# Ledger of designs, part 41: VH-VL binders against NAD kinase (nadK)

Target 1, 268 residues: NAD kinase (nadK), of Syntrophomonas wolfei subsp. wolfei (q0aze0)
Amino acid sequence: MKIILVNNRFKENTEKKAQEIAGQLSALNVEVIIDNGLDEPYAGTVDFIMVLGGDGTMLRAARRYGQRAIPVLGVNMGTVGFLSNIEINELAEYLPLILREEYSLEARMMLEVAVFQQQSLLTRVFCLNELLLRSNSPRMLSFALEISGQKLEPYRGDGLIVSTTTGSTAYSLSAGGPIADPQLDAFIVTPVASHIINKRPLVVSPEREISLHLLEEREAIIGIDGQIKMDFGAENRVLIKRAPHPLLMVNLKAKPFFTSIDRSLQRQ

## First folded at step 16 (VH-VL)

Design MM6 (from HH21 with heavy chain M55I, light chain S91T)
Fold by ESMFold2, fold request of step 17:
Structure MM6 (fold): chain C 268 residues (1-268), chain A 123 residues (1-123), chain B 107 residues (1-107)
Amino acid sequence: as target 1 above (268 residues)
Amino acid sequence: EVQLVESGGGLVKPGGSLRLSCAASGFTFSNAWMSWVRQAPGKGLEWVGRIKSKIDGGTKNYAAPVQGRFTISRDDSKNTLYLQMNSLKTEDTAVYYCTTVPKYDKFLAFDIWGQGTLVTVSS
Amino acid sequence: DVQMTQSPSSLSASVGDRVTITCRASQSITRYLSWYQQRPGKAPNLLIYKASNLESGVPSRFSGSGSGTDFTLTISTLQPEDFATYYCQQTYERPWTFGQGTKVEIK
């Protein structure tokens, strides 16, 4: 068995704990690859991914590995977020279930984001929470939203969020979007500081394609999961679709989403 | 009320076949992992096999004595678990129980049991 | 395969007695141990999971302890309905094996 152990090299406690866990796993004849974010994603075949840290570390793991259909376990090392399942001090107790594949999987929809310049593909990325289009100047944006070729009335404001249901508790929430059950597949489209009175958040079928482009020259940014940014201008457009593969999250403990919402939001 | 009810037991000759059913009610069967356990007359309990829910991959695992002869299946539209037993041997004579295996928090303990159905294999 | 050995194979006791049953695994199973009660002519029912956790609805006179290879089930004050056969089971690795059983009889 081969496991990727994902941590954040900028948090000393995760790096030290990753080494300890790698030692424990090696003693059980488990091959361990450590991904601390410094090197390129591991390209070889693996059976399981263990994420040590909070939601941010999970988001990086999802971008790097989420399209490879590999089970991913979130292990909390501090405050409980929305994407961890067990605590670090419980890991040894749950190892028998992990090593013998005695666990349940939960599929979480991901976004495929393709950014174009003119007609040419500039980049393609995958994300778990959201794409953000926002102004990169004091000026507001004027932009077009199309859903499966259907053109909506132009937007004017600071920007727009297109999130998954998993991302509904992230930036989308602070911008006025709803909390969504992560068991649902959907896009949530949330305006950011809109000057158009009736631009409400939209909940959109995952079968739709979402397109954005600017209607006038302005400095804008595309943000991905709050961790990746790209310049975006009048020559660009972005196409957003459901990613080909969901993130496969491992559940070892029941984590009742609705009864834990307030605790999880307070701890972020 | 949560309930498991086995049926289909009976007398069969060595080399014969028999199909057991386990009707489930009172819980979401399609999300459950299910197991078969048997108990020869006057003897202890023996795990026979387990099937995961379809959403978890539908994986089937069997104890060595029945591997290749027994097949576990499920019909989620009927909330029913099945055990197809082929090439039966006299040592397969037992009461057969269906059980649930919780996915979470109980370390795979078998928490819900049916009443059992008797299978007798003799000439 | 992990072998589970119970001791004693049988015992006689009176209502009100404290009863202790032991279960030994052939290798460490950490806390992947459960206990079941089977009354004569009935299906088994779960008493204890994770070595020491009571299943819902199980009377507090039942308790479990142990980790690794050695485990105990204790009935603090035996009741008439407790005359049964008790089984331990490991779920640490497949095949998930049971002990041979301990029959608790009236004296």
Scores: ipSAE 0.689, ipTM 0.870, lowest interface PAE 1.5, mean pLDDT 92
Fold by OpenDDE, fold request of step 17:
Structure MM6 (fold): chain C 268 residues (1-268), chain A 123 residues (1-123), chain B 107 residues (1-107)
Amino acid sequence: as target 1 above (268 residues)
Amino acid sequence: EVQLVESGGGLVKPGGSLRLSCAASGFTFSNAWMSWVRQAPGKGLEWVGRIKSKIDGGTKNYAAPVQGRFTISRDDSKNTLYLQMNSLKTEDTAVYYCTTVPKYDKFLAFDIWGQGTLVTVSS
Amino acid sequence: DVQMTQSPSSLSASVGDRVTITCRASQSITRYLSWYQQRPGKAPNLLIYKASNLESGVPSRFSGSGSGTDFTLTISTLQPEDFATYYCQQTYERPWTFGQGTKVEIK
C-alpha cells in the first residue's frame, strides 16, 4: 500500500505530525509520500490519501489529486470545517479500517474550470468548492452568463460564484447562497453583490455547462477555492463543467451534515 | 421497526445447491453493509462473508471454507440479501443468519441479526 | 487468522451474581472486539462494541473492558434473562472470527 500524506508546510504542527504518521505507516510496510505543497503533485500511483489539517488543505489535495479516483480522508487538526471526517487523535484507532479497506466512500462532485484566451486554453483546473469571478476594481463588472447555451440577461455586480454542493458552505454561503446537501450533485450559481436587488442564486443541473465572459473592457480575477488567483479580462472566457470524476471522500465515522451546520457556522 | 428475515433454508443433498434470502426492512438497505454468519448445531458462530453497499463498491469477501462455493449478492430494489450456496457439504449444515455491519462508529460490530434459517446438508 | 479464545467455556451462576467472561486474541486487535449474547433458540444480540461501548438498549449491568489481546465481559448482577451463551468477536482483520462461546447456566 502507498499513501500520500497531504499537509501544509506553513503549519509546522501538520508537518511534524505527517513525519510521525509516516514513520508509523512505514513500520507497517506502507510506502508514504509527504506532500506539503512545496513540490509538484506526486505523479506515481497511490492507494490512499490522508489530508492532515483543515478544509483548505483538503481543497488543495482535491485539486492536486482529486481526478485520480483515490480515496481521500480528511483528518482534522484543530480546525473548524466540513471536509474532515476524523480527528488526528482518532487516526490510530481507525487505521485498521484504512489498511483493510473497510471504509465507506462518498463521491463529491468537483468542478472542471477551463479558462480560455480567445480560443486557446490557458489553464484547466479541477476544484472541490468554487470558481469565483470578481472585479479587480471598486467598479462593478458587466458579464455574460450562459447556461447550456441559454444566455441570461447581462449581469452587473461585484462578481459571481459557481460552486459545488460541497462548496455551498464556503464562500457561496457568505454571499447568500443556499446550503446544499453534499450528497446532491449540482451547481450553485451565487451572485456577489448584484446590481439587481434580490437577484437569486441558481441551482443548476450537473449535466449543464456554465460559461462566463466580460462584456466590458474591465479587469477581473478568477479565484479557485480561495487559493488560486488568475487575471481575467475581456479576451478571456471561462467554461465550467462537472469534473469527469468526483472526489472520493473516505468516511470512517458518521457525520451528520445537517446537524453540524449550526455548530460549524456559529464557530466561524 | 428494523428487521431482517432469512428464508430459503431446508434439506439438501451433498453437492447440491441452495439460495438463501434475507429480507430487510426498517432501514436504508441500499446503504448497508451486510454479512452472513452461520452456526452449526450445538456449535459457535462462524463468519461466512460480507458485502458492501453498491455506493461503497459492492466488495465481497468470504471466509476460506466457503470461498469459491458461496456467493453473496444483493437486490437493493427488493431490500434483499442473498447467499447462493453451491457444492454444499455436510459441514455446511448450520443456521444461517444475515446481519448488518455498520460501516461507521462500531468497528464493524454486527448490530442487527435475523432469526436465522436452517440449512441441513445430508445424504 | 486471529484466534479468539474465551474463558471459561461454561459457568454456573445464580441470580444476583457477578459474572466475568474473558476473551483472548492471538494477536493485538486493539479495540476491534465485540460481545454478543445468544439466548437458547434465538439469534445473537450485540452487547458491546469497540471493546467497551454499550450497545443501545442493552442494560447497564453489562460492561466490557480491555484492549490489545485481553478482554472481559462483566455482568454486575446476573438476571434470569442473562442465562445464555456469550461470544466475543474480532473485526480487526478478515476473516472475522468469534470465540468458541461461554455458556452461562443457572446454578
Scores: ipSAE 0.895, ipTM 0.955, lowest interface PAE 0.5, mean pLDDT 95
Fold by OpenDDE, fold request of step 17:
Structure MM6 (fold): chain C 268 residues (1-268), chain A 123 residues (1-123), chain B 107 residues (1-107)
Amino acid sequence: as target 1 above (268 residues)
Amino acid sequence: EVQLVESGGGLVKPGGSLRLSCAASGFTFSNAWMSWVRQAPGKGLEWVGRIKSKIDGGTKNYAAPVQGRFTISRDDSKNTLYLQMNSLKTEDTAVYYCTTVPKYDKFLAFDIWGQGTLVTVSS
Amino acid sequence: DVQMTQSPSSLSASVGDRVTITCRASQSITRYLSWYQQRPGKAPNLLIYKASNLESGVPSRFSGSGSGTDFTLTISTLQPEDFATYYCQQTYERPWTFGQGTKVEIK
């Protein structure tokens, strides 16, 4: 068995823990690759991915490996989030289930985001939570939203979020989007400070495609999962689709989503 | 009420085949991992095999004595678990139980059992 | 395969007695150990999971302890309905194996 341990090099405790776990797994004749984000994703074949940290680390892991149909376990290390299944102190106890492949899988839809310059592809990324288009100035954007070729009325506002159901509890939530069951596959299109009062978010079929482009010469940015940033201008277009492969999240413990989200909201 | 009901047991000659059924009710069968356990007359319990839910890949694993001869399957639309037994041997004589295998929290303990169905392999 | 050995194979006890059954694994199975009760002519019932967790609906007179290789099932005060055969099971690795059973008989 070969396992990737994904941690955050900027979090000292996750690095230390990754090394410890690597040692333990090696002692069990498990090959281990540590990915702290410094280098390119490991290109070799692996059987399992263990994410040490919080939701942010999971998002990075998903972007790096989610397209490879590998089971991914989130191991929480003292953070609040929705993407970890067990705590770090529980790992030893649950390790037999991992090594014996006695775990449940939950498929989470990911986004395929393609950014173009005219007809040329600039970048393509897969992400678990959302794409954000927002103004890079204090002024509102004017942009076109198309859904499966249906051209909506020009949009004016600070920006727009296209999120998975997984991402519904992330930035989309802060922007007034609905909380979605992660077991559903859907796009959530959430306005960010629309000039239209009470503009409602859209829940869109995962079978559809979403296209965005600016209608004016203005500076904007594209954000991916709150971690990746790129400039976006009038010459650019973004196309969003359902990723061809979902993220296969490992469930070792029962984790009721709605109870968790309710608790989280009450703490705010 | 949660319930498992086995059926299909009976007398069969060595080399013969038999298919057991386990009807589930009272819980979401499609999400459940299931197992077969057998007990020879006057003997202890022996794990036969396990099948995961479809959403978890439907993976099947068997004990060595039945590997290659027995096949576990499921029909979620009918809430039914199956055990296809081929090339039966006299040592396969046993009461066969179907069980649930919780995938969470119980470290794979078998928490729900059927009443069992008797399979007798004899010439 | 992991071998599970129970002790004793059988014992005689009276109502009200404290009964202790031991299960030993041929290798460490951490807490992947369950206990079952089987009454004559009936299917087994889960008593304890994770070595020491009491299954819902099981009387509190039943308790489990141990980790690694040595495990114990205890019945603090034996009741008439407790005369049965008890099995331990490991689910640490496949094949999942049971102990040979311990028959608790009336003295």
Scores: ipSAE 0.894, ipTM 0.955, lowest interface PAE 0.5, mean pLDDT 95

Design NN1 (from II7 with heavy chain S30R)
Fold by OpenDDE, look of step 16:
Structure NN1 (fold): chain C 268 residues (1-268), chain A 122 residues (1-122), chain B 112 residues (1-112)
Amino acid sequence: as target 1 above (268 residues)
Amino acid sequence: QVQLVQSGAEVKKPGSSVKVSCKASGGTFRSYAIHWVRQAPGQGLEWMGGIIPILGRADYNQRFKGRVTITADESTSTAYMELSSLRSEDTAVYYCARGHTWKTSHGYFDYWGQGTLVTVSS
Amino acid sequence: DIVMTQTPLSLSVTPGQPASISCRSSQSLLRDIGLNYLHWYLQKPGQSPQLLIYFGSDRASGVPDRFSGSGSGTDFTLKISRVEAEDVGVYYCMQALQTPLTFGQGTKLEIK
């Protein structure tokens, strides 16, 4: 059995813990790879991914390994979030279940984000939470939103968020988006400070495609899961689809989503 | 309580196809593999294949040489097994079973359907 | 394919007496993490198979403690300390180390 440990590269305590866990797993004849900010994702085949940290670490792990259709377990290390399933102090208790593969899986829809310059693909990224288009200046953006070929009225505002249901409790929520059941597959399209007061978020079928481009020469940026940033201009287009793969999140412990919203959101 | 309920008995002619259904209830359909196992009269158990619903991927016993197709409908929590080019030797009780893992390997079958008799005769 | 061989293929036991069934695999079913991917099923007359023992030695829920599984690698044994009338049926071992999953021939247990 081979397991990848993904820890928070910015927190030494998670690295230390990863090494400790690696030792424990090795003692059980489990091969362990530690991803503490590797330049490239580990390319070898693995059976299980364990994420040590918070939501941010999970987001990174999802982007790096989510396409492999491998179970991903979030192990919380002193943070409050929505993406961890067990606490670090519970790991020893659940380790036998992991080894025996006695756990359920939850499929979380991911986004496929493709950024183009004209017809050329600049980058393609899979992400768990959201794509953010926002102004890089004090001026509002004017941009076009197209959903499955349907052109909406031009948007004016600071930006737009296209989020998964998983991401509904992230930045989308702060921008006034709805809280969505993470077991539901859908896009949440949330305006950021629209010039139209009370412009409502859209809930969009995962079968549809979302396209964004600027209608004027303005400085903008694309943000992905709050971790990837790139410049976005009038010559660029972003296409958002449901990723062809979901993230397979491990459920070792029942975690009631709706009863935990208040507690989790207070810490974000 | 997890239950697997299969479709009713079938009588088929040689060369035809049969499609057996297995509806799961009382659990999370996507989280576990569904397997198909058949048993000819007075014979042992034979694994035909399994599907990982959450991935939509099926694995097959190559002994069937492509005659078996296993599918799953998540919206109805139902798995299907279609066997084509039926022959008399395919007369058997066909069982669906749930694997305790999401994979088609490593797991044991913790729940079984009631079985579906398929009779192939001219 | 991994070949599973059970012995005996049939046995008749007096109630209260012990029974033993052997299952041999053509290759080791022991994984590096120390798990044996060998499972036992019982099919009672007119019923679907039911899980009896999993991972070589763990009893399924509701299985009486008179049933026990042992062995590792390629040789496994199912034991019934005191056979009862309700134990009548066909016992199957199954390897789940790799696909295709394969069963033993089955062992028919009857009461004398």
Scores: ipSAE 0.809, ipTM 0.903, lowest interface PAE 0.8, mean pLDDT 94
Fold by ESMFold2, fold request of step 17:
Structure NN1 (fold): chain C 268 residues (1-268), chain A 122 residues (1-122), chain B 112 residues (1-112)
Amino acid sequence: as target 1 above (268 residues)
Amino acid sequence: QVQLVQSGAEVKKPGSSVKVSCKASGGTFRSYAIHWVRQAPGQGLEWMGGIIPILGRADYNQRFKGRVTITADESTSTAYMELSSLRSEDTAVYYCARGHTWKTSHGYFDYWGQGTLVTVSS
Amino acid sequence: DIVMTQTPLSLSVTPGQPASISCRSSQSLLRDIGLNYLHWYLQKPGQSPQLLIYFGSDRASGVPDRFSGSGSGTDFTLKISRVEAEDVGVYYCMQALQTPLTFGQGTKLEIK
């Protein structure tokens, strides 16, 4: 059996704990690949991914491995977020179930984001929470939103968020979007500081295709999961679709989403 | 309590196709692979293939891959097995079964459907 | 493909006496983590198969303790300590280490 152990290299406690866990797994003859973010994503075949840390570490794991159809377990190490399933001190208790593959999965929709310059593809990335288009200056953006070829009236404001339901508790929430049940598949399209009053958040079928481009030259940025950014200008267009594969989240312990909302949001 | 309920018996002519359904209830449909196993009269069990509903990916026994299509509909918690180019030796009881895992390997089958008799005759 | 061979193919047993069924695989079913991917099923007359033993030795829920599984790697045994009338049927071993999943030929258990 081979697993990837994802940790956050910027927190000494997670690095030490990752080494301890790797030792425990190796004693059970499990091969462990540690991914602390320094190297390219491991390309070989693995059975399981264990994420040690908070939601940010899970977002990185999702971007690196989410399209490879590998079960991913979130292990909380202090801050109870939205993406962990068990606590670090419970891991030994659940390890037999992990080895026997006696767990259920929850699907979390991901976004596929393709950025173009004119007609040429520049990059394609995947994300778990959201794409943010925002102004990179005090001046507002004027931009066009299309949903499956249907052009909406132009937007004016600081930007726009296209979020998954999982991302509904991240930037989208701060911008006025709804909290969504992460078991639903949908896009949540949330304007950021819109100067057009009737531009309300939209909940959109996951089968739709969403396109964005600027209507005038402005300094803008595309943000991915709050962790990757790209310059975005008038010669660019971004196309957003449901990713081919959901993130496969491991469920070992019941974690009621709705009863934990306030506690989880205090820690974000 | 998990239950698998299959569609009813069918009589088919050689050369035609049959599509058997397997509706799951009482559990999380998308988390577990659904397998298809057949049993010809007086014979043993033969694994035909399985589907991973959360991915929509099916794996087939190569002996059937050219003739078998396995699909799943998460919205109705139903898996389907379609066998084409039917021959008389395809007369069998077809079972669906749920593996304890999400993937088509490693699973033990803890829940079985009641079986669907498919009879292929002129 | 992993070939599974059961012996014997039929058993006739006096009620109250033990029964033993052997299952051999063409390659090891043991992963380095200590698990054997070998499962046993019983198909009673006129019924669907039902799980008896998983991972070589673990009893499924509701299975009487007179059933036990043992063995590792390539050689596995299902044992019934005291056969009862309700144990009549066909017993199958199945490997699940890799696809295609494969069954043994079956062992028919009858009461004398």
Scores: ipSAE 0.711, ipTM 0.873, lowest interface PAE 1.7, mean pLDDT 91
Fold by ESMFold2, fold request of step 17:
Structure NN1 (fold): chain C 268 residues (1-268), chain A 122 residues (1-122), chain B 112 residues (1-112)
Amino acid sequence: as target 1 above (268 residues)
Amino acid sequence: QVQLVQSGAEVKKPGSSVKVSCKASGGTFRSYAIHWVRQAPGQGLEWMGGIIPILGRADYNQRFKGRVTITADESTSTAYMELSSLRSEDTAVYYCARGHTWKTSHGYFDYWGQGTLVTVSS
Amino acid sequence: DIVMTQTPLSLSVTPGQPASISCRSSQSLLRDIGLNYLHWYLQKPGQSPQLLIYFGSDRASGVPDRFSGSGSGTDFTLKISRVEAEDVGVYYCMQALQTPLTFGQGTKLEIK
């Protein structure tokens, strides 16, 4: 059995704990690959991914490994979030179930984001929470949103968020979007500081394709999960679709989403 | 309580196709692989393939290559097995079963459907 | 494909007496984490198969303790310490280490 152990060596240093867990797993003949964010994603086949840390570490794991159809377990190391399933002090208790593959999975929709320059594909990236389009200057943006070929009236404002339901509690929420049940597949399209009064958040079928481009020359940024940034200009467009595979989140312990909302949001 | 309920018996002509359904109730449909196992009269059990509903991916026993299609509909918690180009030796009871794990390997089958008799005769 | 071979193919047992069924695989079913991917099922007359033993030795829920599984790697045994009338049926081993999943030929258990 081979496991990727994902940690973040900064902020609440997890490095020592990751090494201790790797030792425990090795004693059970489990091969452990540690991904602390410095190296390229491990390219080989693995059976399981264990994420030590908070939601940010899970977002990186999802971007790196989410399309490989590998179970991912979130292990909380202090701060409560939306994406952990068990606490670090419970890991030994659950380890036999992990090895026997006696757990259930919860699917979380991911976004597939393709950025073009004119007609040429520049990059394709996946994300768990959201894509943000926003101005890279004091000036507002004028941009077009298309949903499956339907052109909406132009947007003017600071930008736009296209979020998954999992991302509904992240930037989209701060910008006025709804909290969504992460078991739903949907896009949540949330304007950021819109000057067009009737531009409300939209909930959109996961079968749709969403396209964004600028209507006038401005310097803008595409943000991915609040962790990746790309320049975006009048020569660019972005196409957003549901990713081919959801993130496969391991469920070992019941974690009711709705009863934990207030506590999780207070910590963010 | 997890239960698997299959569609009723079928009588088919050689060369036609049959589609057997397997509706799951209780538990989480998408988290567990659904397998299809057949048993010809007086014969043992034969694994035909399985589907991973959370991925929409099916794996097949190559013995049935090109004749079997396994699908799942998460909205109805139902798996389907379609067998085409039927022959008399395809007369069998067809079972669906739920594996304990999400993928088509490693699983033990803790829940079984009641079986669907498919009779192929002229 | 992993070939599974059961012995005997038929077994007649006086009630109250023990029974033993052997299952051999063409390759090891033991993973490096110490787990054997070998499962046992019973198909009673007129019924669907039911799980008896998983991972070579673990009893499924509701299975009486007179059923036990043992063995590792390529050789596995299912034992019934005292056969009862309700134990009549066909017993199958199945490997789940890799696809295609394969069953033994079955062992028919009858009461004398």
Scores: ipSAE 0.703, ipTM 0.871, lowest interface PAE 1.7, mean pLDDT 91

